# Ledger of designs, part 4: VH-VL binders against Cytosine-containing mismatch-binding protein 1 (cmb1)

Target 1, 199 residues: Cytosine-containing mismatch-binding protein 1 (cmb1), of Schizosaccharomyces pombe (q10241)
Amino acid sequence: MVFAIRIRQFHTTLVSAEKNGLQKLIPPRLKTIWNQMLVETKGAGNGPERFEMIRQKYKALTADEIQKYKNKLQEQFDAEKKRFMETLRSFTPTEIDSENRRRSKEAHSTGSRYYRLRHPDVPKKPSSAFILFYKELRNNPKLRQELGIPEAISTLVEETQNASKAWKELAEDKKKPFIDKSKALKEQYDKFMKEAGFR

## First folded at step 21 (VH-VL; from v1 with heavy chain S31Y)

Design vc
Fold by ESMFold2, look of step 21:
Structure vc (fold): chain C 199 residues (1-199), chain A 119 residues (1-119), chain B 113 residues (1-113)
Amino acid sequence: as target 1 above (199 residues)
Amino acid sequence: EVQLVQSGAEVKKPGESLKISCKGSGYSFTYYWIGWVRQMPGKGLEWMGIIDPYDSYTRYSPSFQGQVTISADKSISTAYLQWSSLKASDTAMYYCARFGERWSYFDYWGQGTLVTVSS
Amino acid sequence: DIVMTQSPDSLAVSLGERATINCKSSRSVLYRDKNQNYLAWYQQKPGQPPKLLIYYASTLESGVPDRFSGSGSGTDFTLTISSLQAEDVAVYYCQQYYSTPLTFGQGTKVEIK
């Protein structure tokens, strides 16, 4: 007896995404002190006279006032980020991927950039062993010295070339920590994605 | 040679007005803020306020807000401290001093102006 | 307001001996972004205006003898005169410039014993 395979489709709608605000969701940005002072002085004047007043206030900030502004802006940012993350958690990784595809298509057609969203509970894509090595190399001056990598200011291209050469020349037993870590990250990622039903 | 030269000692009665001066020389006057500091007889130092001579931006210590006026005439490299109505409690030595940086230490001080207010 | 408290209020020190003056702020005057303590020390000799000795807690002003030194961080600071000279008879003030209003300590009078 032979049965036809029937694929059950899950309901997805643009209405659901719009109702929950996913399409409009943009990662919060930490405001600068200058931009905050622009907000605080709205209506104090127009054009050059307002900007001169802001410049005077900005130049006259004490270290204490700068710290207070930074604390206030950080607190506002943390609150906005918390709400942003809570909103993202209310969607599945599949719904977020769908929105990212919509944003990518729109950006491509207009030549614009877009804000790519990432579900907070999904692990980052696992780094390759080389990428883990490259990160360690950038953050570990002793390792750079051991491998004979110049400490001079370098372009991004030169930095990548040095890292690639060092990786190719690295003994297999020295590569193993990075290979093992990369494998562990991939296993963690694959396990999460399978348990969440995204594979 | 950086110098801050203040106007001479003053003897006044309560209720009179007064404007004392601080002339800067030997440097670019509009590039540095000027602060005013009070020293009451036998007492310590109190910051009163500042002026940026470039654009006359002023900021006062809360204790002196509304009690004095700080001003400057950059065309003659001079800062001023003035009272509209002196009180006996205004009897003190008054210093002008130049900031080394904005909101910083005072690297050069005037010789002081003694103001005596008595009936 | 940041309150600056000096100790002792006065001290008498024999010529050639060490004089130590302490200054405590009610809040930190360390500007973390630059890792700088926004504290200065002044000397006021009898009949003279104050004179800058030290800024950023430990940097000597040009022309100040190296017997003067400053140390400390955050809320606790020290001015040291390693070998007191007769011309060092003065009142010494600390001052913070981290926050407005700018504030001075109450002064420490140094005398010859």
Scores: ipSAE 0.472, ipTM 0.834, lowest interface PAE 2.3, mean pLDDT 87
Fold by OpenDDE, look of step 21:
Structure vc (fold): chain C 199 residues (1-199), chain A 119 residues (1-119), chain B 113 residues (1-113)
Amino acid sequence: as target 1 above (199 residues)
Amino acid sequence: EVQLVQSGAEVKKPGESLKISCKGSGYSFTYYWIGWVRQMPGKGLEWMGIIDPYDSYTRYSPSFQGQVTISADKSISTAYLQWSSLKASDTAMYYCARFGERWSYFDYWGQGTLVTVSS
Amino acid sequence: DIVMTQSPDSLAVSLGERATINCKSSRSVLYRDKNQNYLAWYQQKPGQPPKLLIYYASTLESGVPDRFSGSGSGTDFTLTISSLQAEDVAVYYCQQYYSTPLTFGQGTKVEIK
């Protein structure tokens, strides 16, 4: 009598995280007392009247009451943040990257800002050699002088353009340290991703 | 110079109504809150409540809530403390005082109004 | 309510000597965001209204002699008169304004020994 041990294949029903959850996922923000009061007074009256009401409520708060209010807002933020992170963890890095690409495309088409999502357990992508150079350029006045880049740049755009130009014109031997560093960071990142099972 | 001038001493009987006044001068009356402080004979200081003369916002100590009414007339830079029905236990010195800032210390005080309630 | 407790109730000090009055709050009156203690000290002479001496625990009010000083943080505060003068005979009160209701200490009577 050969007792056939029925190996019950525990089909781990991978609860398909509802694809819809990631699209609506927005990082929480710490609310100010004023913002919270705006929310609480929604529907209480016209714009100016509402603002005056809030103003009156705000001015009436003691230090203790303000502190209590802030504490409550912080607690709410922390709770939301926790939920947000837990939700992110339920998605793979690949899914998050796909969503980011979608958001980016949409933002580009509409001119709107988008929130980039990051898996909480995945390290930041390593900086490119140019980004490493740019960071150094921002923090090293001597390097800026050596490269003939003006110290007083009026806009971030101009600064980036100047940096880009400088990078393109930079000799290969001077680029090499940044390239090597970027490669090393990438290797570390890839190793981590592989070991962590994300790739 | 900043001054708070209070109305004169009052002698009343139980059950009578009373309204005492505090007039501010030497500063913008609507910029500073006014508080009332009770001092019973030989006793310490008790905060009663405050008023913002600008919009007549008031807040009372729980111990004095419903027992007194604080009001202000900004047109004449005057704050008021009133009773609808005095008790013997209301016998005390009453001070008005200006807040240095909102929910803060009292930087200027009136000279006080003595209220005596006796049968 | 924040209860304010002063010690001692009465203090006799010789002229020119240091007088020290303590005030304890039942809860902290430190507002962390501003790093300020919401505590004031008053002097009340006989037959007169209180006079502000110190606010935010250690800031001397204008016109107050520098022999007066305030110290402390959180729940424990001290008023110091470095050299007692005859005109300093009075009752002194601490007051918190961190929360409502505003509350005063019971007062400390300072006399000349």
Scores: ipSAE 0.540, ipTM 0.832, lowest interface PAE 0.9, mean pLDDT 90

## First folded at step 22 (VH-VL; from v1 with heavy chain S31H)

Design ve
Fold by ESMFold2, look of step 23:
Structure ve (fold): chain C 199 residues (1-199), chain A 119 residues (1-119), chain B 113 residues (1-113)
Amino acid sequence: as target 1 above (199 residues)
Amino acid sequence: EVQLVQSGAEVKKPGESLKISCKGSGYSFTHYWIGWVRQMPGKGLEWMGIIDPYDSYTRYSPSFQGQVTISADKSISTAYLQWSSLKASDTAMYYCARFGERWSYFDYWGQGTLVTVSS
Amino acid sequence: DIVMTQSPDSLAVSLGERATINCKSSRSVLYRDKNQNYLAWYQQKPGQPPKLLIYYASTLESGVPDRFSGSGSGTDFTLTISSLQAEDVAVYYCQQYYSTPLTFGQGTKVEIK
């Protein structure tokens, strides 16, 4: 009985530790030099004196020292990002979706923002035929010339409007490659999502 | 007109103390850092250290750390360089100079203070 | 410490001819974030304090004659006097302000041939 109780307690504890790992998981961010100096001086004094010490140290950094800090911070960020992605891959997309829903509910009830997680291996939805055409226009100067698209576009809105007009005016036989590609990508996406258990 | 005016030449014996001055005028004294530069007879230029006159923050070249004291009195727009115990090897011309920016080139220089230390 | 090495130690140039002074740093003084070389040039005439000529390797200080120019990047820098004048007889120093301690070259004495 004692053995059974210990097994139940041990199993419950193990599951809690794994779930707590996902529940506490936060995407890494690149620290500022100021933020790093706050960390390095933790416990070195009370607020006003500590902040003045940091300000003096910060203002006295040479270009060489600033560059060294930035390199160190970038290395730390890259390492943290790698570990973060590895941790995310140890959970299913369903588990991550459940955690995101939990974070969303908690944030709504407390009025807080939250860090939404995305499984690194889950692909994004495939593009529509129009979006494929728009991407081709953006990356293909010859096609823009053939379709009379202005090169001097001042805003993203104007770029999208020009692409939409060009798409509406395209002959159906010239639309078909994009329509067929979009359909094929959607079929590949649906198959991948079903086979991988992501839906 | 930006000016840095230094105190006059000094003749001292080894072991004596000395404090030389650098008075800034024609600009906002506390907005610019002041550096001290040594030039030994017939030799080149050596940076000794700097001070921010606003809050008296100082930083020294390792070669001069503990050998001199750099200070400032912002109420009279004056920076100082001082020794507690001079050596014969301290015989040199001493310049104060203003940084154009933080940790930068020196855009204005004082006329220099010749310090001679001999037994 | 970044060591600044000038060449030559001295040179004699005829009036109106070009004078060229080189300065090499032991490490790069290019601050990549701003794409600026933290290098200055000074002129020191006999009995006078140094005078700023050039900063950021190539920016001419206000009031300095156009015959002075600076070039180079990273570790190799050049001060050029395009047409030497009598009043240009002086010792010239390069100085880096990329890293502490701030360091100067050993100086280059320019004389009239």
Scores: ipSAE 0.368, ipTM 0.784, lowest interface PAE 3.1, mean pLDDT 87
Fold by OpenDDE, look of step 23:
Structure ve (fold): chain C 199 residues (1-199), chain A 119 residues (1-119), chain B 113 residues (1-113)
Amino acid sequence: as target 1 above (199 residues)
Amino acid sequence: EVQLVQSGAEVKKPGESLKISCKGSGYSFTHYWIGWVRQMPGKGLEWMGIIDPYDSYTRYSPSFQGQVTISADKSISTAYLQWSSLKASDTAMYYCARFGERWSYFDYWGQGTLVTVSS
Amino acid sequence: DIVMTQSPDSLAVSLGERATINCKSSRSVLYRDKNQNYLAWYQQKPGQPPKLLIYYASTLESGVPDRFSGSGSGTDFTLTISSLQAEDVAVYYCQQYYSTPLTFGQGTKVEIK
């Protein structure tokens, strides 16, 4: 009985540690030389002093040295990206989705931005029928004219609103192709997810 | 008009010290770097080093590192090239030149200072 | 160090004819991010300091006659005088400023034939 309790505690601790890893996971970004120097000079002085120090360092760089520096930053980014992807692969799509939901909720509550994580081996979710319609609407002037939607809209928001309105007013027979296509894409997606063992 | 005016010709003996000058005018002296270029008699151009007059940042060619000192006095818009101990091999024409841009080409040149070191 | 090599060492050209000077760098002086070649050309007349002719391989300095032109990229560069004038008798130098130390070619003497 004691051995079973220890195994459950180890599993809970491992799951908790794994959850903690996913929560801290942030996509890497390619750093500029300036950004890198900011990191390197952390603690070296106050704001103005620090900036001046960085300025001094930067002005000393030749084109060759700048290029070399950029190359190093790229290498670092690539390495970090690789690690990031490997880490993501260690989690299930379900876990990642759960984390995304958590992040979304937190972002909504705080007004902050969050990065949505995506499992590197999982295809993008299939587009909804509306999204397919919208994509076609953007690329098909004839369709726009048929639906009475102006070609030139001032904002993306207005464009989306017009598209939404058009979709709602669209006859079912005209919606059907988009619905069928979306369904087919979803079926393909689900099949893949099942075969890949993600579901 | 942008001008770099250098000090006059120098005749020295080996072991003597020397400081030659380059005065800039017609532009903001602290906004442009100044370089020194050596030209031995009948030979080509050799970059010696540069200075940012703004903060006296200097960088030398490896061949001249420790052999000369480059300095500037921004209050009088003047750059300097200095030897602590001259050698016969230091006999050459020395030019100061303004960088057109940071770490770039020389857009304006002084008239040159002839330094002759002989026993 | 980037070594700059000019060719020929000397050139005799008739008045009104084209003069061509080549400069090779031991490494590329192309800064990719800006797509600029960090190469300059200078003219030095006897008893005078060098004068800037061209920078970034092909940009003509203000006041320089348009008979002068620069071309090339990477490691191979050319200075061209389309029609040689008597006043063009000089030694010409290429210079890279991509890397330290800054280095010059050995010079090319241009004379009238």
Scores: ipSAE 0.636, ipTM 0.875, lowest interface PAE 0.7, mean pLDDT 91

## First folded at step 23 (VH-VL; from ve with light chain L30F)

Design vg
Fold by OpenDDE, look of step 24:
Structure vg (fold): chain C 199 residues (1-199), chain A 119 residues (1-119), chain B 113 residues (1-113)
Amino acid sequence: as target 1 above (199 residues)
Amino acid sequence: EVQLVQSGAEVKKPGESLKISCKGSGYSFTHYWIGWVRQMPGKGLEWMGIIDPYDSYTRYSPSFQGQVTISADKSISTAYLQWSSLKASDTAMYYCARFGERWSYFDYWGQGTLVTVSS
Amino acid sequence: DIVMTQSPDSLAVSLGERATINCKSSRSVFYRDKNQNYLAWYQQKPGQPPKLLIYYASTLESGVPDRFSGSGSGTDFTLTISSLQAEDVAVYYCQQYYSTPLTFGQGTKVEIK
């Protein structure tokens, strides 16, 4: 009985540690030379002094040295990216989706931006019928004309609103091709997810 | 008009110190780097080093590191090249030149300073 | 260090004829971010300081006659005088400024044949 409890505690601690890992997981970013120098000079003087120091270091760089720096930063990024992807692969798509929901909620509450995590081996979710329609609307001026949607330079927000309105007003027979296509894509996606063992 | 005017020819003995000058005019002296170039008699051009007159940042060619000192006085728009102890092998024409851009080409040159070191 | 090698060491060309000088760098002096070759050409007449002719391999300096042109990329560069004039008698130098130390070619003496 004691051995079973220890295995459960280890599983709970491992699951908790794993959950903690996903929460802390941030997509890597390619650093600029300036960013790198900021990191390297951390603790070196006050703000203005530090900036001046970085400025002096930067101005001293030749084209060759800049290129070497960039190469190094790229290598680091690639390494981090690889680690990032490997870490993501250790989580299920469901866990990742759950984390994305959490991050989204937090971002909305704080006004911060969040990056949506994607399992590297999972295909993109299929587009909804509306999204397919919207894509077609953007690429098909005839369709726009038929639907009475102006070609005028509109903001992305306005464009989306117009598309949404058009979709709502669209006859069912005209929606059907997009709905059918979306369903087909979803079926393919679900099949893949099942075959891949993600569901 | 942009001009770099160098100090006159120097005749020195081995072991003597020397400081030659390069005065810039016709442009903002602190906005452009100044380089020094050596040309031995009948030979090619050798970059010695540079100075940013704005903050006196300097960088030397490895071949000249520790052999010479480059400095500038921005108050009088003048750059300097200095030896603590001259050698016969220092006999050469020395040019100051302005960088067109940072770490770039030399767009304006001084007339040169001939330094002769003989026993 | 990037070594700059010019060829030929000396060139005799008739008046009005084309003169061609080559410069080779031991490493590429092409800076991708700016899409530029960090190479310059200078003319030095006897008893005078060098004069800038061309920078970024092909850009003609202001006031330089259009009979001068630069070409090439990466490691191989060429200075061309389309029609040699008497005043063009000089030593010509290529220079890289891609890396330190800045280095010059050994020079090419151009004479009238």
Scores: ipSAE 0.732, ipTM 0.928, lowest interface PAE 0.5, mean pLDDT 91
Fold by ESMFold2, last read:
Structure vg (fold): chain C 199 residues (1-199), chain A 119 residues (1-119), chain B 113 residues (1-113)
Amino acid sequence: as target 1 above (199 residues)
Amino acid sequence: EVQLVQSGAEVKKPGESLKISCKGSGYSFTHYWIGWVRQMPGKGLEWMGIIDPYDSYTRYSPSFQGQVTISADKSISTAYLQWSSLKASDTAMYYCARFGERWSYFDYWGQGTLVTVSS
Amino acid sequence: DIVMTQSPDSLAVSLGERATINCKSSRSVFYRDKNQNYLAWYQQKPGQPPKLLIYYASTLESGVPDRFSGSGSGTDFTLTISSLQAEDVAVYYCQQYYSTPLTFGQGTKVEIK
């Protein structure tokens, strides 16, 4: 009952005057059934009438049809992701970093978000001492109490501000475990990058 | 109390039309789908189709597509099952039943309408 | 189409003893998104419409006596009447609602021995 159309989901929030594979590259996203139906009915009519057609088709789906649809969307996503990863591997980490800087600059000037790319074979950059402290603070109620941080549920902005203040006021001997851990992680990262030929 | 009350037994000849009814009470009629189920004499249960009374959306079992029409009048909380030309093989008990959820089990059943088609 | 096969076709059980009815589907009726088996059991007494006993394979409908229970998963399901009463003489049907067309088992007639 679901009309499955193989559509390469491909969109960009960033437009460049120079066309190339890396500048247009966007991470694939697993579609929901609703999102896929929006794509399948594009150009089929006015928004309200099109939306009602999708609603009627969607509510008529059985559990079996929904599961089959989701399995097919997942399979298509996995294939798209595989191609995306192979494309990323054809560029150096330096080229990807340069593109990310270009995207960041354009997004900043327009106040929009951008799709940051990450080379599949490069490990994540190790956390700073502050980020390690922030993670520990979030997971350790006793530490929060020792540092006088409010226990109430707060916004992410408030949480970050409290952590930053606590870090700045923290005695050097209390910072040292986090500084040492960050340094060790950085040394492991640098060693890997040298051995892999990325630096 | 949720109730589904069906119209009375029918005796018909082949070729005649027929419309039987199912009136829901004790619940919000437009919030639940209504299904129709056939039971031929001495046989089991067969799902025929559904209607969403809210917007009259219908779907038929492939075995009954084009053989019957399912409809509803939400202003009087009533669903209908209709034949334009009865056959002797349409002799059966017909139940309406309410879905507990969209595509689901039938939580309440009408008392049934016996339809007899013979020459 | 998902074929529902019940076993046995008929069953004679002494009053107060256990009755067991099996239902097998030709494909799994387990819906991963809801973590539920889309299977129901109905009782149809002579001259009456079907009555819902159990849904989601094992959930007892309100007002149904606790001597009724359902079990199983995937393709294999069981309805159990722990202590058969005289009023339990009926035909019992399983039904899947995982896929269209919605389908019922052929029924199992339960009688007093």
Scores: ipSAE 0.470, ipTM 0.824, lowest interface PAE 2.1, mean pLDDT 86
Fold by ESMFold2, look of step 23:
Structure vg (fold): chain C 199 residues (1-199), chain A 119 residues (1-119), chain B 113 residues (1-113)
Amino acid sequence: as target 1 above (199 residues)
Amino acid sequence: EVQLVQSGAEVKKPGESLKISCKGSGYSFTHYWIGWVRQMPGKGLEWMGIIDPYDSYTRYSPSFQGQVTISADKSISTAYLQWSSLKASDTAMYYCARFGERWSYFDYWGQGTLVTVSS
Amino acid sequence: DIVMTQSPDSLAVSLGERATINCKSSRSVFYRDKNQNYLAWYQQKPGQPPKLLIYYASTLESGVPDRFSGSGSGTDFTLTISSLQAEDVAVYYCQQYYSTPLTFGQGTKVEIK
């Protein structure tokens, strides 16, 4: 009786601690030299005077000093990324999916953006036939000309709409290479997911 | 024409102060850093430090840190090298030179100022 | 500090012959961001200030005769005078501007044999 209460309490505590860490986990970013200098000069002066001091020091860095800063910042980033990926690997893909859904719901209600997490060992979904076609259009001027795609595009929305229209109007035998490639990628993805136990 | 014209030769005694000058003309003085280079008799070239005349930001070679003062007066397009107390070992030729770029080669040189320090 | 070592200290070359001066830095002076070697060569004739010949290891300064050329990368650099002229008698210095303090080689005296 008392034993059952302690077991539930213990399990809840473990899940809460692990969940809280995952809930706050964000991917690291590579810092700039300017941002690092802000850290190095914390508490060194007043607002405008501090920024002027940083500007003078920054402009007077030699090539060697800039390279050393960049190397150290890269090393720190690589270490942070390694720890971040190791932390993600300690959770199941299902746990990460649940956290992504939580972040999405919270971001939706607050109108904010969120960092979607991706388990390092789970590959990205394979591209659809249309996405493969769209990539080919972007890299093939001859194909764009054949399909009457305008070169002057002002927005991504217009670019996507033109590609979508071209895809819908494309003859089925011309769609087939993209459909076949997409199917092959999906079959490979599904096989990997089954063999790795992610599905 | 870009020109750097330095003040004339100096003969001094140990312990005396000295301020030598380098006047730039034929270019926008505040757009280029000025460096100072020492050449002791029969010896090679040694970089002493630099100044950005725009805001007077300076940086010294560690060998000369605290030994000299580099300054500039941008209103008269002039850079200075200054000692508070000369030593006999300061006997040398002193050149000012303009950086072609930030932390770079020296594209234009002054004619030099010979400083002789002896008892 | 990056030590710049020139060789030879002195050389004598017949008029019209090739003169070769080597400069070695104790560390690389290649700046990846600019894809450039931060190395310059100067000529100093007796009683005159130094004069820039070459920057970025191989870029010839305006007004310098094309018999002068620079080559090399990283730590090993060469100044070549393809056909020595009488007016080329001078001391030649290499200089790195990759790291503080800026440093010069010890100089190479070129004479006519």
Scores: ipSAE 0.527, ipTM 0.857, lowest interface PAE 2.0, mean pLDDT 88
Fold by ESMFold2, look of step 24:
Structure vg (fold): chain C 199 residues (1-199), chain A 119 residues (1-119), chain B 113 residues (1-113)
Amino acid sequence: as target 1 above (199 residues)
Amino acid sequence: EVQLVQSGAEVKKPGESLKISCKGSGYSFTHYWIGWVRQMPGKGLEWMGIIDPYDSYTRYSPSFQGQVTISADKSISTAYLQWSSLKASDTAMYYCARFGERWSYFDYWGQGTLVTVSS
Amino acid sequence: DIVMTQSPDSLAVSLGERATINCKSSRSVFYRDKNQNYLAWYQQKPGQPPKLLIYYASTLESGVPDRFSGSGSGTDFTLTISSLQAEDVAVYYCQQYYSTPLTFGQGTKVEIK
């Protein structure tokens, strides 16, 4: 018997032509071989017997069979991802935002998580000056040493707190490159959003 | 000191049944799969099938599916190859061999069992 | 089925000289997940069972003399005996374990000239 394995089953992606197609749309996920074998053995027995059958079949797969499964599952995933992205492009960013709000409200009432959707053609919001500074700190050991930030291994929380403190203490002329870059990215983003009609 | 010891040579007539054995010692028998390999006189090696002695899960080469039965008795660390009705074309040397890993090379071989089937 | 083809079928080599045996598979036996070629070589002396020489194409089995070596990848593999000894007179087989059914090459008989 397999332990209490919690593997999410892939959901069927619906065609956008349905009136509520956006409401049920979720991002596809690459299936595991185990998940595929669960599908292939549906109705072969009750839970314990079925899981043992899958375990035996799984352990007896050759390298070739494993690779064939992986290739097939990847191909199916790529096709479903393409359809998913095409479906998302058939909706406006405002329609997608409305659906995300609906999902958020429903998830709040049930205490569950939800799949947030993002229009494929809408760029990510530009990084703030602080985020650009934080990224520079992670990639620039000389800057970390100049600002007295410990190189000892620390938690993500400690890293961000150290970076925040360093940013607050940083002289304005040393902040300026990050502020200027952030402003330029923001201006470019706003121009693109306006010209593309993503309002 | 891993050893696979097979049962002795057999002289049989067409239509007779036969069960040959392969006893493993010097290792944990149920931790390694056992395969059977045929070598016809003057010919090369042919994989017949394998068994996992732990649960007796078996896979056969398509060429031997339905022609032989592979089994194991883990209580006595022994694998078996069995015919219900021998043919003259079954005349061959039969080896058992242990997988080094799952679906792998054969790291230890039995001494072989010569089966002669003639009228 | 992956067909394993050895060449030559028979090879005569003088004592102390190099013997080279080739093995080609009809399809790649390289398993990407393990970064390994699923290819083994066996030696079968007259009247004896096969003996493992090499696995994963190039890994020498414990106790096998270092005059034996294996090379190659994907579909093309070579067994080399750098300095043939009298006790190396045997038939040599390659075998793939990438796919079912497991298959062997037809064998290469090595003899002294």
Scores: ipSAE 0.522, ipTM 0.854, lowest interface PAE 2.0, mean pLDDT 87

